# VH-VL binders against Rho GTPase-activating protein 11A (ARHGAP11A): the designs that were tried, part 9

Target 1, 191 residues: Rho GTPase-activating protein 11A (ARHGAP11A), of Homo sapiens (Human) (q6p4f7r49to239)
Amino acid sequence: VPFNALPHSAVPEYGHIPSFLVDACTSLEDHIHTEGLFRKSGSVIRLKALKNKVDHGEGCLSSAPPCDIAGLLKQFFRELPEPILPADLHEALLKAQQLGTEEKNKATLLLSCLLADHTVHVLRYFFNFLRNVSLRSSENKMDSSNLAVIFAPNLLQTSEGHEKMSSNTEKKLRLQAAVVQTLIDYASDIG
Key: E = the ipSAE of ESMFold2; O = the ipSAE of OpenDDE; V2 = 0.75 times the mean of E and O plus 0.25 times the DockQ between their complexes.

## First folded at step 4 (VH-VL; framework fv_rosmantuzumab)

Design a34 (at its last look DockQ between E and O 0.39; V2 from the best seeds 0.00; counts 0 for: pae E 5.1 > 2)
Fold by ESMFold2-Fast, scan of step 4:
Structure a34 (fold): chain C 191 residues (1-191), chain A 123 residues (1-123), chain B 111 residues (1-111)
Amino acid sequence: as target 1 above (191 residues)
Amino acid sequence: QVQLVQSGAEVKKPGASVKVSCKASGYTFTSYYIHWVRQAPGQGLEWIGYINPSGGSTSYNQKFKNRVTMTRDTSTSTAYMELSRLRSEDTAVYYCAREGYYGSGWYDAFDIWGQGTTLTVSS
Amino acid sequence: DIQMTQSPSSLSASVGDRVTITCKASQSVDYSGDSYLNWYQQKPGKAPKLLIYAASSLQSGVPSRFSGSGSGTDFTLTISPVQAEDFATYYCQQSYSTPLTFGAGTKLELK
């Protein structure tokens, strides 16, 4: 199911955001100090059980361990039929990251202006959440670079996701992480 | 010191119910999932289910669905497993076990075990 | 359900030997770069003891002569060198899918 067809919740200052994303981010805010948040693995059996509950409208994530919620959130983005960052923009986003130091951030943010309004609101909500996580890196040990490495594969996945590692693949992975890091660091400027 | 201490041996007739307790000490009870595993005489290990002591959510092996109920009491740091409509095939040692938490995360690996509760179901 | 095939069912060894126990899952137990497979040791009349979690990570307090390896469907537990206290039954366990399932066990016997 495309993300614009999912159930939505009205969020002050952000508009209509997928309800699951709001529930997951809100629950994780209570655990924002957790060391290795998003890096540490969750229980796969619990993740599957939690996903089943959420899919049936029993969306109470508050008692689940943060690593399980974090895993489910990564899975949510990874399993969207179309990446939330549209595939047709991926090449341009990676090219933007090959520009000079200040230019690459501005170019990446300018490209985000091409996104649909709803997508901008969802990304601004989610990346502001990640920025808040990164601002607590003294406690959770997850700065924007760490989060970018974790989320880039989940946000920029295509149907042909299993490329063999090569020097070109390594460069692409670095550029994908750089795109995500820019979006975290400048979350309020998206769109 | 981290411990799980279980209730004593039980002898039951077919059709009866049994409720086994598992008292936790030495750690924050609500921070770790509790699993239940049984072992029939001379046989291997069989997973029954788990409970999250925070919130009380449970997951059961379908083999025991409708016969098993897991609960907890946070005031006494105690988990319970009740098995109803007992059969002779339920004769086993029943273990509670804590799920370990590591720097790398959760793997449903049981780092602390109760000593076991022997259940004998006979006519 | 995921079937866990453990081999051999029993083996005899002497102190100082290198022994290998294998465990095969009926389907992959890998998720997001990790293998959801654990190893336990059980001595008669006692509860099992965790040795290895996530296929290759040594549980705190377990001697380094125990090691685990493998990914996907094929896993091994190696004990080298075997010590007198290692004669016990060993179980692998998958935590990728409910119900959690264990191998049938491998009994390590002296000689």
Scores: ipSAE 0.640, ipTM 0.859, lowest interface PAE 1.7, mean pLDDT 91
Fold by OpenDDE, look of step 5:
Structure a34 (fold): chain C 191 residues (1-191), chain A 123 residues (1-123), chain B 111 residues (1-111)
Amino acid sequence: as target 1 above (191 residues)
Amino acid sequence: QVQLVQSGAEVKKPGASVKVSCKASGYTFTSYYIHWVRQAPGQGLEWIGYINPSGGSTSYNQKFKNRVTMTRDTSTSTAYMELSRLRSEDTAVYYCAREGYYGSGWYDAFDIWGQGTTLTVSS
Amino acid sequence: DIQMTQSPSSLSASVGDRVTITCKASQSVDYSGDSYLNWYQQKPGKAPKLLIYAASSLQSGVPSRFSGSGSGTDFTLTISPVQAEDFATYYCQQSYSTPLTFGAGTKLELK
């Protein structure tokens, strides 16, 4: 399903956000202290079941286990027709991560200004949520770096697998994670 | 000690129903999924279904969907599996099993098992 | 349904040997970087015992001589060195989709 064809909710200060994201993040808000949140995908069986219910408009997220909701969030981004971070910006984003800290942050955020407005809204909403999660890292052990490693493949839709990684692949993954981490840390400045 | 203790052996006739109990102890009953698996004599393992921690959601193997009902009683920390319209082919040892939780993940791996309940269905 | 094929159906070994059991799924059981494949040990008259979860994670309390490997459709359980108490039937189980399904089992016998 195309991103724009999904049901959206009007969220103050953010704009129109996919309803699923709003519901999922809202449901997870009370569980952001959970150790290892987003680390595991959860039960695939239950994820499928939960997804089916969501697709049919059943309000079941509030009663779902946090790990299942977290899994669905990852899946949501991964299954978008196009990565929410558009492919045409990937090279520039990765290059930006090789700059000095200050330049890296500035360049990354400037690149985010090239994103479509609706994408900016969604990313700002979601990355602010992740930032909130990261702020509880003393409890949940999920700092922005950890979250970035988890979400980079989903947001950039890079290949996942158990194959032995080359040095180049590893480097790319690190840079991708760095991009996501920067966006988490500076979520409010996206766009 | 974490354990699941099941009800005793059952002998039923074809067409009858059986309800097996599984009492949990040593852990928070309402935090874990309970699965049911059976094993016919000399055969492998067959998954029947699961019930979520609250008891409000179940998933059944379609093979049993119209004949199996899973419930749980939080007050007694007991899970139940009822199988109706019994057939000779239902003769098996029935196990309840806890699905293990690992960090923040579920893998539908069964880390704690009941001792099994033998069901014999015969005329 | 995902079919799980174990091989061999039975094998004989001596204490101290290295034993390998294979499990093949009819389709991939991988999801988001994890393999949803578990291994169990069962002794006669007893309930199965979890050995390995997520293809390669050792269940707490299980000896390190047990190890699991593989991804996608091909998985392996290795016992090395085999001990006297390891003679039993072993099952793989996929948890990628319902219904959950088990392999037919591999019986490890003393040579």
Scores: ipSAE 0.559, ipTM 0.823, lowest interface PAE 0.9, mean pLDDT 93
Fold by ESMFold2, look of step 5:
Structure a34 (fold): chain C 191 residues (1-191), chain A 123 residues (1-123), chain B 111 residues (1-111)
Amino acid sequence: as target 1 above (191 residues)
Amino acid sequence: QVQLVQSGAEVKKPGASVKVSCKASGYTFTSYYIHWVRQAPGQGLEWIGYINPSGGSTSYNQKFKNRVTMTRDTSTSTAYMELSRLRSEDTAVYYCAREGYYGSGWYDAFDIWGQGTTLTVSS
Amino acid sequence: DIQMTQSPSSLSASVGDRVTITCKASQSVDYSGDSYLNWYQQKPGKAPKLLIYAASSLQSGVPSRFSGSGSGTDFTLTISPVQAEDFATYYCQQSYSTPLTFGAGTKLELK
């Protein structure tokens, strides 16, 4: 289901945000000091069970372990029918990251001005949450570079790259992470 | 310091029920799933199910679905496993085990185990 | 159910030997780039002890002479060099799908 078709909650300063995102991020903020909050060490059996409950409208996130909520949050973006960062901007975003150090950040943020207003609101909400996680990296061990590596395949996923057999795949993954890191580090400037 | 301490050995007749306790200490009880695993004499390990202590939700191995109930008491940090309609093949050592992250364990891996509770079912 | 086949069922070794234990799953236990395969050691009369999680990650406090490898359906636990305290039974366990299942065990006997 497209993210505009999901149930939404009104969030001060951000507008209408998918209710799942609000619930997940709010629950995780109570546990922001958790070491390795988004590391790949989650439970696939618990993730499957939790997703089933969420898909059937059950309010179960408040009792779930933080790492399970984190895993479900990653899966949410990966499983959107269309990426929340529009696919027609992906190539330009990657190219922006190949510019000089100061120019890459500015170009990436300028490209975000092409996003629809609702998409900007959701991205600001989510990337501000990730920035808050990164600011506690001395305790949780999740700096913006680590979070970017984790979330890039979940946010920039396309069906065209799923084979992962190309010798150029490593460079593309690194550039995708660089896009996401810029969006985390400059979350308030998106749009 | 992190420990799971189980109730003592039980001897039961076929058709009876048993309730094994598993008391947690040294960590936040509601942050980690508790699994139950049994081992018949001279045999391997068999998974029974898990409970999330935070909300009490459970998942059972279908082999035990109609005979097992897992509960917990958050005020005493204690998990329970009740097995009903006992059979002689239920004779085993029953372990509780923690699955969790705050002890540097892998989610779905069991980083802390109770000492085991021996159940003997005989007529 | 995912069946876990361990081999050998038992083996004998001397202190200082290199030992390899194999675990095969009836279907892949990989998800999202991780292998959901764990290894435990159990001594007589004792609860199992976690050695390896996620196929190759060493649990805290476990000696580096234990190592795990493999992916998909084929996994290996290696002990090198074997020490006197390593006499025990070793179990693999998949955590990909419920019911969680264990291998039948491999008994390591000191000569």
Scores: ipSAE 0.136, ipTM 0.666, lowest interface PAE 5.1, mean pLDDT 85
ESMFold2 (binder alone), look of step 5: mean pLDDT 93; pTM 0.957

Design a35
Fold by ESMFold2-Fast, scan of step 4:
Structure a35 (fold): chain C 191 residues (1-191), chain A 123 residues (1-123), chain B 111 residues (1-111)
Amino acid sequence: as target 1 above (191 residues)
Amino acid sequence: QVQLVQSGAEVKKPGASVKVSCKASGYTFTSYYIHWVRQAPGQGLEWIGYINPSGGSTSYNQKFKNRVTMTRDTSTSTAYMELSRLRSEDTAVYYCAREGYSSGWYPDAFDIWGQGTTLTVSS
Amino acid sequence: DIQMTQSPSSLSASVGDRVTITCKASQSVDYSGDSYLNWYQQKPGKAPKLLIYAASSLQSGVPSRFSGSGSGTDFTLTISPVQAEDFATYYCQQSYSTPLTFGAGTKLELK
């Protein structure tokens, strides 16, 4: 199911955000100091059970370990029918990251102006959450670079499938992470 | 520091039940899953199941599902595993182990283990 | 159930040697770019000790002479150089699906 068709919750300053995303981010705010938050996918076994409960509208995140909530959040983005960062913008976003230092960030943010309003609101909400995580990096050891490496594959996935690692793939992964890092660092300027 | 301390050795007759305790200290008990693993003499490791101390939810290996019960007491930071209808094949060392995930540790890896409880089932 | 096959069942080595232990899962234990494969060390009469998690991540406090590699179904634990305290039994474990399963163990013996 497309993210604009999912159940939504009204969030002050951000508008209508998918309810799962609000619940997951709010739950993780209570554990923002957790060292290595998002570093791993969580328990595969527990993620299947948690996803089933969430899909049927059951409240269950308050008792789940932070790593499982984090893993479910990554799975949420990975399983969207189309990446939240639309596939048709991926080439332009990666090219923007090959520009000079200040220009790459400005170009990436300018490309975000092409996104639909609802997508902009969801991305601002989520990336501001990730920025807050990165601001606690002295405690949680997860700066924006660490978070970008973790989330880039989940936010920029394509129907092409899981690509085998190669020299070209490695360069592409670095650029994808750079895109996500820019969006974390400049979250309030998205759109 | 972080420790799991288990109850002492048990000798049981076939058909009896045993309840092993695992007392946690040095960390927030309700924040980590507790797993139970056994090892028969001279053999490898076999997973029995886990409990989430926060809500009390459990998951058991199908092999033990009709004979094992896992519980916890949050006031004493103690986890329990009860195995009923004992057979000679249940003779083993039983370990409790913490699933580590704090400090960026990978979930489903057992970073802290109890010292083990030896169970002997004999006539 | 996922079957974990370790090779060899035992091996003899001298201090200073490089040893490798292999572990094969009957199906992939990878999920979302991570490998759900752990390695443990067990000395006689003691509980197992975590060495490696997520196939290649070294547990805090474990000496750097221990390393893990692999993905999917094929995994390797390497000890180099072997020290006197390394003579023990080593187990791989998958945590991808229930029941969690362990390999049969590899006993590293002093030559």
Scores: ipSAE 0.314, ipTM 0.701, lowest interface PAE 3.3, mean pLDDT 87

Design a36
Fold by ESMFold2-Fast, scan of step 4:
Order: C-alpha cells, then sequence, then structure tokens
Structure a36 (fold): chain C 191 residues (1-191), chain A 123 residues (1-123), chain B 111 residues (1-111)
C-alpha cells in the first residue's frame, strides 16, 4: 500500500502523518536516552509477530522492546512501494553532497523543494524526531552522523544493485548517509 | 537472583502425557518470553516453542504442534509445557529458557536457563 | 527450516591453545545489519550457557577469551587462550526464523 493511502493521524504543526509513524516515534520518545537504540536490530521473530498485531489493530508498541520498535520503523521505510526520498532525485542528492562545504546543505534543501507537500510534512516530522534523538547524543551516543548511517539505507535504498559491496558502492553509501545527515540537521528547513 | 527452577524427573509409558513446570524468580515474569528446548541423550539441542507470559500467546515448532501445549500462571510466575502421546523418542532433558536482552540489543538469545527436567519414556 | 552446520564435530586442544569453531547457516540470518546468531557452551549434566549473541557481542560475565565473528551464513567462535574450564560442547543457534535451530555441536576435548 502506497503511503498516501495508509491510515493517518492529525499531528499539530505537521498535519496528517501515517499513524504507524506517529505511534512508533511517540513510543520511542520514552527511550530516546537509550545507548545504541537504533544501532542494534530487534528480534526478527518478535518483529514479525509485532507487525502482525499492528496490522490487525491489536499491537501496543509501548509494550515492545525499544529496538524492536526501531526495527519496525526501519522496516516501514524500507518496504514502501517507492522510497520516501524518490529514486529520481537520488543521483542529484548525491551530487549535491559533493559540492563545497557551505553549498552542499543548501543544494540538498533546494532539492527537497521538489517533493510533494505530503512527503515534506512526513519528512519534517520524522527528521525532527531524529534531530531530537541527536540532541541527546551525550546520553545515547547517537549524533546525526550515526543516525544517518543507520537510516540512509532504509530511506534511499532501491532494489537495483543492493547486494554486493564494491568501492563504488561504499562511496555511494557514504554520500547517502551525508544526504540524510543534512536532512536531520536542517529538518525544519525541508521543503 | 534471576533464576528458572523446573519440576523433577518423570518416567512415563508410551502414549502418556507429561507436564513440566518452570518457576521464574528475581525478575518481572511477564516482561520476557519463555522458550522450551529439549536434548535427547548424547544428542544436540532442539527448539520446541515459546510462550509470551504477558498475553499467553504461543508459537510451536511444527514437529511438535499437534502434541505440545504451553501455558503460564502469572500469579505464581510459572510456565508449563505439556507433551502428549509420548513416544520413546521423546526421552530427553527438557529445558525452559528466558529470551533475554541487553540494553540496545533485543534478539532471541537465551540468557537464563532452567536446570532441566529429565523425561524417560519406556515400556 | 534453516539448517545449521557446525564443524568440526569434535576437536582436541591443550590449555593455552587458540581454537576455532565454525557454523554455517543454509540461508542468511542477517536482518537490518545484524546477524541473528548465538553461541552457547554446555558442560556435562548442565544446562547450556549463553556466550555470544548477535554473532559478536559478548554476554555479560563471559570471559574476553571468547569471541565471535561472521555475518550472513558463515560464523566463527574463537577461544584464545583455552583454559581447563573451557572443555565442553559448543552450539551455534539462529534466531532469525522459526523454528529456531541449533548446530549439532562441537565437543572441545583435552589432548
Amino acid sequence: as target 1 above (191 residues)
Amino acid sequence: QVQLVQSGAEVKKPGASVKVSCKASGYTFTSYYIHWVRQAPGQGLEWIGYINPSGGSTSYNQKFKNRVTMTRDTSTSTAYMELSRLRSEDTAVYYCAREGYSSGWYGDAFDIWGQGTTLTVSS
Amino acid sequence: DIQMTQSPSSLSASVGDRVTITCKASQSVDYSGDSYLNWYQQKPGKAPKLLIYAASSLQSGVPSRFSGSGSGTDFTLTISPVQAEDFATYYCQQSYSTPLTFGAGTKLELK
């Protein structure tokens, strides 16, 4: 199911955001100080069971281990029919990150102006959540660079060529992380 | 302080059933899944299934699905595994184990184990 | 079902040696950058003891001479240096998919 068709919840100042995303981020707020929260994956078995309960309207995310919630959140973005950051923009976003130090952030944010309004609102909501996580890096050890490395594969991954790593693939992954780091650091300026 | 204590050894005839208990102490019983694993004499480990003590939901290995039932009693912090229609091949030590986790890691690793219950099935 | 193949089935070593035990899964047990592979130690007449979780994370209270490595389908447990209390049977286990499955075990014996 396309993400525009998913159940939505009204969130003050952000508009209509997918209900799962709101529930997951809200549940993780109670664990934002946890060291390595997003670095470790949760149980795949529990993740499948939790997803089944959520799909049937029975899942209570606050009762699940934080890393299982984090894993389900990563899976949510990974399994969208099209990446939330559209594939057509990926090459331009990566090229923007190869510009000079002051220009790369501006270019990346200008590219975000090409996104649909609903996508902008969802990304502002999610990246502001990640920015809040990064602000507590003294406790959780997760600054925006750490979070970017974790989320970039879930936000920009396409089906083509994802299996085997080469030196070219390694450079691409670093640029993808740099894109996500810019979006975390400048979350309120997206779109 | 954290421990799982199982019921004593059982000797059964083929066709009978057995119910093994696993009493938890030193932690919040409803916060951790309980798994059951068996080991035949001189053999390796075989997973039977799990129970979530909070809601009572279970998952069984298909090999045992028509013969195994897992339950729990939250008032006594005790998990149970009942195996019916026993065969000589069910002769084994049966273990309960807690699915534990460390801060930042919540995989299905078994951090605390019961001492085991020996079941002998013979005519 | 995911089949777990351990090698060797047994090996002999002396105190002070470095020993390596391998475990191969019939399919990848990786998910989101983590490997769902655990190692247990079992001594005669005793329940298994968790040594390593997530392929390489040392369980609290386990000596640092134990280490795990690997990803995807190929995993290794290393014990260095071997001490007298380490002569036991070692099992790998995948927790990626039900049914959870164990390797057949590797018996570490004194030379």
Scores: ipSAE 0.013, ipTM 0.588, lowest interface PAE 7.5, mean pLDDT 85

Design a37
Fold by ESMFold2-Fast, scan of step 4:
Structure a37 (fold): chain C 191 residues (1-191), chain A 123 residues (1-123), chain B 111 residues (1-111)
Amino acid sequence: as target 1 above (191 residues)
Amino acid sequence: QVQLVQSGAEVKKPGASVKVSCKASGYTFTSYYIHWVRQAPGQGLEWIGYINPSGGSTSYNQKFKNRVTMTRDTSTSTAYMELSRLRSEDTAVYYCARESGYSSGWYDAFDIWGQGTTLTVSS
Amino acid sequence: DIQMTQSPSSLSASVGDRVTITCKASQSVDYSGDSYLNWYQQKPGKAPKLLIYAASSLQSGVPSRFSGSGSGTDFTLTISPVQAEDFATYYCQQSYSTPLTFGAGTKLELK
C-alpha cells in the first residue's frame, strides 16, 4: 500500500502523517536518551508480532522496547512500494552532495521543493524527529552522521543489490548518507 | 547490584503443580523481559517462554503451552512461573533470566540469571 | 524450530591452548546485518553466563581471550589462550525465532 493511502493522524504544524509513523516517533521520544538508538535491528520475533498487531489495529508501541520500535520504523520505510524519497530524484540528490560545502546543502534542499506536498510534510515530521535524536547525542551517542548511515539504506535503496563494495559503491553509499544527513540537519527547511 | 533471586528447591509428585518465583532487584523491573529456561540433569538448556513485566504479555514454547503460566507482581518486582500436571521428565533446574536491554549495548541475550530452582518430580 | 548443532560435544585442551567451538543453525539467524546468536558459559552447579552476543560482541566484564565470529548459519567461539577457569560447558543460542533454542553444549576438559 502507497504511503498516502495508509491510515493518517492529524499532527499540528505537519498535517496528515501516517499514524504508524506518529505512534512510533512519539513512543521513541520517551526513549530519546537511549544509547545506540537505531543502531541495532531489535528482536525479529517481536518485530513480526508488532507488525501483525499494527496491521490489525492493535498494538501499544509505548510498551515495546525502543530497539523493537526502531527496527519496525526502519522496516516501515524499507517496505514502502516506492521509496519515500522518490527514485527519480536520487541521481540529482547524490550530485547535489558533490558540490562545494556551501552549495551542497542548498542544492539538496532546493531539490526537496520538487516533492509532493504530502511527502514534504511526512519528511519534515520524520527528519525533525531524527534531528531531535541527534541533539541528544551526548546521551544517546547518535549524531546526525550516525543516523544518516543507518537510515540512508532504508530511505534511498533500490533493488540493485548485486552492486558490490568497490570504490564506486563506497562513494555512492557515502553520498546517500550525506543526503540524509543534510535532511536531518535542515529538517525544518525541507520543501 | 542487579540480581535475580529465585525460590528454593521443590519436591513434587506426578500430577502436581509447582510455582517458582524470581525476585528482581537493582534495576527497573518493568524495563526488561524475563525468560524462563530449564535444564534436566546432565542435559542442555531448554527455553520455556517469556513475560514482559510492563504489560504482562507472555510467549510460551509450544511444548509447554498447555501447562505453563507466567505472571508477575510489579509491586514486589517478582516474576512467577507455574508448571502444572508435572511428570518425572520435568525434573530439572529452572532458571529465570533477564533479556538484555538495548541501552546496555547487549542484544536479545540473557545477561543476568537467577541462581536456579531445582525441581524433583518423583513418586 | 531452528535446530542448533554444536561440535564437538567435548574437547580436551591444556592451559595456553587455542580452542574453537562451532555452532550450526538449521536456517539463517541473520536479520538486517545482525546475527541473532549468543554464547554462554556454564560451570557445574551454576547458572549460565553470557559471553558473546550478536555473534561477535563481547559482553562487558568478559575477558578478551573469548571471541565470536560467523554469520548466517555457521558460527564459531574461540578461546585463546585457555586459562584454568575456562574449563566449563559452552552453549550457543539463537534468538532469531521462537522457540529460542540452544545447542547441546560443548564440554571443554583439561588434558
Scores: ipSAE 0.103, ipTM 0.643, lowest interface PAE 5.1, mean pLDDT 85

Design a38
Fold by ESMFold2-Fast, scan of step 4:
Structure a38 (fold): chain C 191 residues (1-191), chain A 123 residues (1-123), chain B 111 residues (1-111)
Amino acid sequence: as target 1 above (191 residues)
Amino acid sequence: QVQLVQSGAEVKKPGASVKVSCKASGYTFTSYYIHWVRQAPGQGLEWIGYINPSGGSTSYNQKFKNRVTMTRDTSTSTAYMELSRLRSEDTAVYYCARETYYGSGWYDAFDIWGQGTTLTVSS
Amino acid sequence: DIQMTQSPSSLSASVGDRVTITCKASQSVDYSGDSYLNWYQQKPGKAPKLLIYAASSLQSGVPSRFSGSGSGTDFTLTISPVQAEDFATYYCQQSYSTPLTFGAGTKLELK
């Protein structure tokens, strides 16, 4: 199911945000000091069970281990029918990150102005959450660069069918992470 | 120091119920999942289910869903497994085991095991 | 259910030998770059002991003569060199899908 069609909750300052995203981010904020919060693997059997309960409108995330909630959050973005960052903007976003140091962040944020209003609000909500995680990096060991490497494949998605790593593929992965890092560091300026 | 200690051997008649206890010590009971596994004489290992001691949530192997109930008491750091409507095929050693976690994450790997509770079901 | 096929069912070895035990899952047990496959050792009358987690990671306190490898559906436990205390039954276990399932076991016996 597209994210526009998912159940939504009203969040002050952000508008209507997918309820799962609000529940997951709120639950993880209680564990924001957890070392390696998004880096560590969760239990796959628990992740599947938790996803089933959430999909049927049941359950509470607060009793689940942080690694399981973090895994489900990554899966949520990865499994959207359409990536939350629209595919038609991906090439432009990567090119923006190849600009000079002064211009790359500004260009990336200007491209975010092309996003639909609802998408902007959801991205501001989520990336402000990630920024808050990065501000606790002294405890959790997850700065914006670390979070960007983890979330870029889930938010931008890598090309399908290319199994052999090349210099071009490695460069693309670095640029995708750079895009996500800019969105984390400048979350309040998105759109 | 870290250990799981189970209740003693049980002899039951077909149709009866059994409740096995598993007392944890040496660690924070609510920070780790507890799984139950059984082993029939001369046979391999069979997973029954797990309980999260923190919230009490459970997951059972479908083979046992109609007969097994897992509970815990956080004040005594004890997990329980009750198996009802016993058959001769339930004759086995029953183990509780702690699921651990690592710097890399969770893999449903059992690092600490109880000593086992022998259940004999016979007429 | 994911079926775990373990081979051989029994194996005879001498102290100092290199022993390999294989485990095949009926479907992939990999998720996000990790293999959800663990190995245990069991001696008669005792509870199982964890040796390897996530296919290739050695459990703390387990001797380095034990090693695990593999991914997807095919996994191997290697013991080299075999010591006198290693004669036991070995089990693989998948944790990718419920119910968690174990291989039938491989009994390592002294020649």
Scores: ipSAE 0.459, ipTM 0.795, lowest interface PAE 2.6, mean pLDDT 89

Design a39
Fold by ESMFold2-Fast, scan of step 4:
Formats: C-alpha cells, structure tokens, sequence
Structure a39 (fold): chain C 191 residues (1-191), chain A 123 residues (1-123), chain B 111 residues (1-111)
C-alpha cells in the first residue's frame, strides 16, 4: 500500500502523518535513552508477529521491546512501494553532498523544497524524531551520523534495474548517509 | 549466578497432562523471553514455543498449539509449560531456555538452559 | 517450515584436526544484513550449550577454536584445532521464522 493511502493521524504542528509512524515514534520516545537504539538487531520472529498484529489494527507497540519497534520502523520505510525520498531526486541529493561543508546542507534543504507538501510534513515529523534521538547520544550512543548510516539504505532504496555493483559503491553509500544526516540535523528546515 | 532450574522427572499415562516448571534466578526474570524445547530419546531438538514473562504473551509451534499452555508467575520468577492429552510420542526431555542478547541485538539464541525434565508416557 | 539439513550426520576426527560441519536452510534466514542462525553443542545427558549466534558471533566463554561463517542458506561451523572435550553432537538452529527449527545434528567422535 502507497504511503498516501495508509491510515493517517492528525499531529499538531505536522499535519496528517501515517498512524503507524506516529505510534512507533511515540512508543520509542519512552525508550529514547536506550543504548544502540536502531543499531541493535531485533528478534525477527517477534518483529513478524508484531507486524501481523499492526497490519490487523491491533495496538501493541507500547508493550513491545524497543529493538522490535525500531526494526519494524526500518521495515516500514524499506517496504514502501516507492522510496519516501523520490528516486528522481537521488542523483541531485548526492551531488549536493559533494559541495563544500557550508553549501552542501543548504543545497540539500533547497532540493527538499521540490517535495510534495504531504511528504515534507511526514519527513519533518520523522527527522525531528531522529534529531531528538541524536540529542540523547550521550546516553544512547547514537548521534546523527550513526542514525544516518542505519536509515540511509531504508530511505534511499537501490533500484533493482541497477544490479551491477560499481567500484564507487562505498562513495555512494557515504553520500547517501550524508544526505540523511543533513535531514536529521536540519529537520525543522525540510521543505 | 544466572540459572534456570526445572522440576523433576514425570511418569504419566496416555491422555494425562503434565506441568513442568522452570525457576529463574540471578537475573531480571521479566527482561528475557523463555522458550521450551524438547528432545525425544536419541532424537534431535524440537521447538515448542515461547512466553514473554513481562506481559505473559505466548507463541506456540502449530504442532503443539491445541495441547500446550505456557504461563509464568513473576512473584516466584517461574515459567511453566503444561502439555495435555499426552501420547507415547511425547516421551522426551523437556528444556526451558532463556533467549539471550548482547550489545549487537537479539537473535533468539538460547544462552542459558535448564537442566531438563524427563517425561515418560507409558501405559 | 524451514528445513535445516546438516552434513555430515557423523564424523570422526583426531585431536588437533580441523573439522567443518555444514548447515543448509531450505530458504534464506537473513534479515536486514544479519543471519538468524545459531550453533549449539550437546554432550550426552546434558542440555545444549550455545556456541555461536548470528552465524559468526562467538558466545562469551566459548573457546576461539570454534568459529561460524556463512549467510543466506549455507552455513558452516569450524572447530580448529579439535580438543578431546569437543566430541559431542552439534546442532544448527534458525530463528528467522516460526516454528524455530534445528538441524538433525552432527555427532563428532574422537578417532
């Protein structure tokens, strides 16, 4: 199911956000100090069971372990029919990150102005959540760089039509993480 | 010291029920899932199910789903597995095991095991 | 159900040898870059003991002569060099899908 067709909840200051995303982020706020949040792998059998309950409208996230909720959140973005950051912007976003330090963030944020309004609201909500996680890095050991490395593959999905691995794979992964880090650090300025 | 101590051997008639206990000590009982695994004489290991001691939620192998019930008592840090309508094929050693984790995550790996409870089902 | 096939069912080795035990899953047990495949050692009359989790991570307190490798459907447990206390039965286990399933076991016997 496309993400515009998912059930939505009205969130003050952000508008209409997918209900699953609101529930997951809200539940994880109670565990924001957890060391290795999003880095540690969860139980796949529990994640599958949790996903089945969520898909059938059962509200079980508040009692689930944080690593299972975190895993389900990563899966949510990975399994979208189209990446939440549209594929047609990926090349431009990566090129923006090759600019000088001051210019790369500004260019990345300017590119975010090309996104649909609904996408902007969802991204502001989610990235502000990740920014809050990064602000507790003294306790959870997850700064914006750490979170960017984890979420970049889930948010900037690789096209199946490009199966051949380039010798530039490492550079591409680094730039993808840099894009996500900028969006975390400047979440309120997205769009 | 972290350990799981199980109840003693049981001999049952076909059609009866058995309830095996697994007492945890040396760690926070509600922080780790408890799994149950059995092993028939000379055979391999077979997973029965798990319980989350915190909320009491369970997941059972479909092979046992209509006959197995897992419960726990948080005040005594004890998990229980009850198997009903016993058959001779249920003759086995039954183990409880803790699902461990480390700084890298949870892999449903069983780091601490009970000593086992031998069940013999005979007429 | 995911079928776990271990090879060989038994083998004999001398102290100091390098032995390998293979485990094949009927479908991939990988999720998000990790393999949900664990290895256990069992001695007669005793409960199993965790050796390796997540295909290649050595459990605390387990000697470094034990190592695990593999991904997807094909996994290997290596013991090198074999010691006298290593003769036992070894089981692989997938934790990717319920029901959790074990291989039939490989019995390592001292020559």
Amino acid sequence: as target 1 above (191 residues)
Amino acid sequence: QVQLVQSGAEVKKPGASVKVSCKASGYTFTSYYIHWVRQAPGQGLEWIGYINPSGGSTSYNQKFKNRVTMTRDTSTSTAYMELSRLRSEDTAVYYCAREGYDSSGWYDAFDIWGQGTTLTVSS
Amino acid sequence: DIQMTQSPSSLSASVGDRVTITCKASQSVDYSGDSYLNWYQQKPGKAPKLLIYAASSLQSGVPSRFSGSGSGTDFTLTISPVQAEDFATYYCQQSYSTPLTFGAGTKLELK
Scores: ipSAE 0.317, ipTM 0.726, lowest interface PAE 3.4, mean pLDDT 87

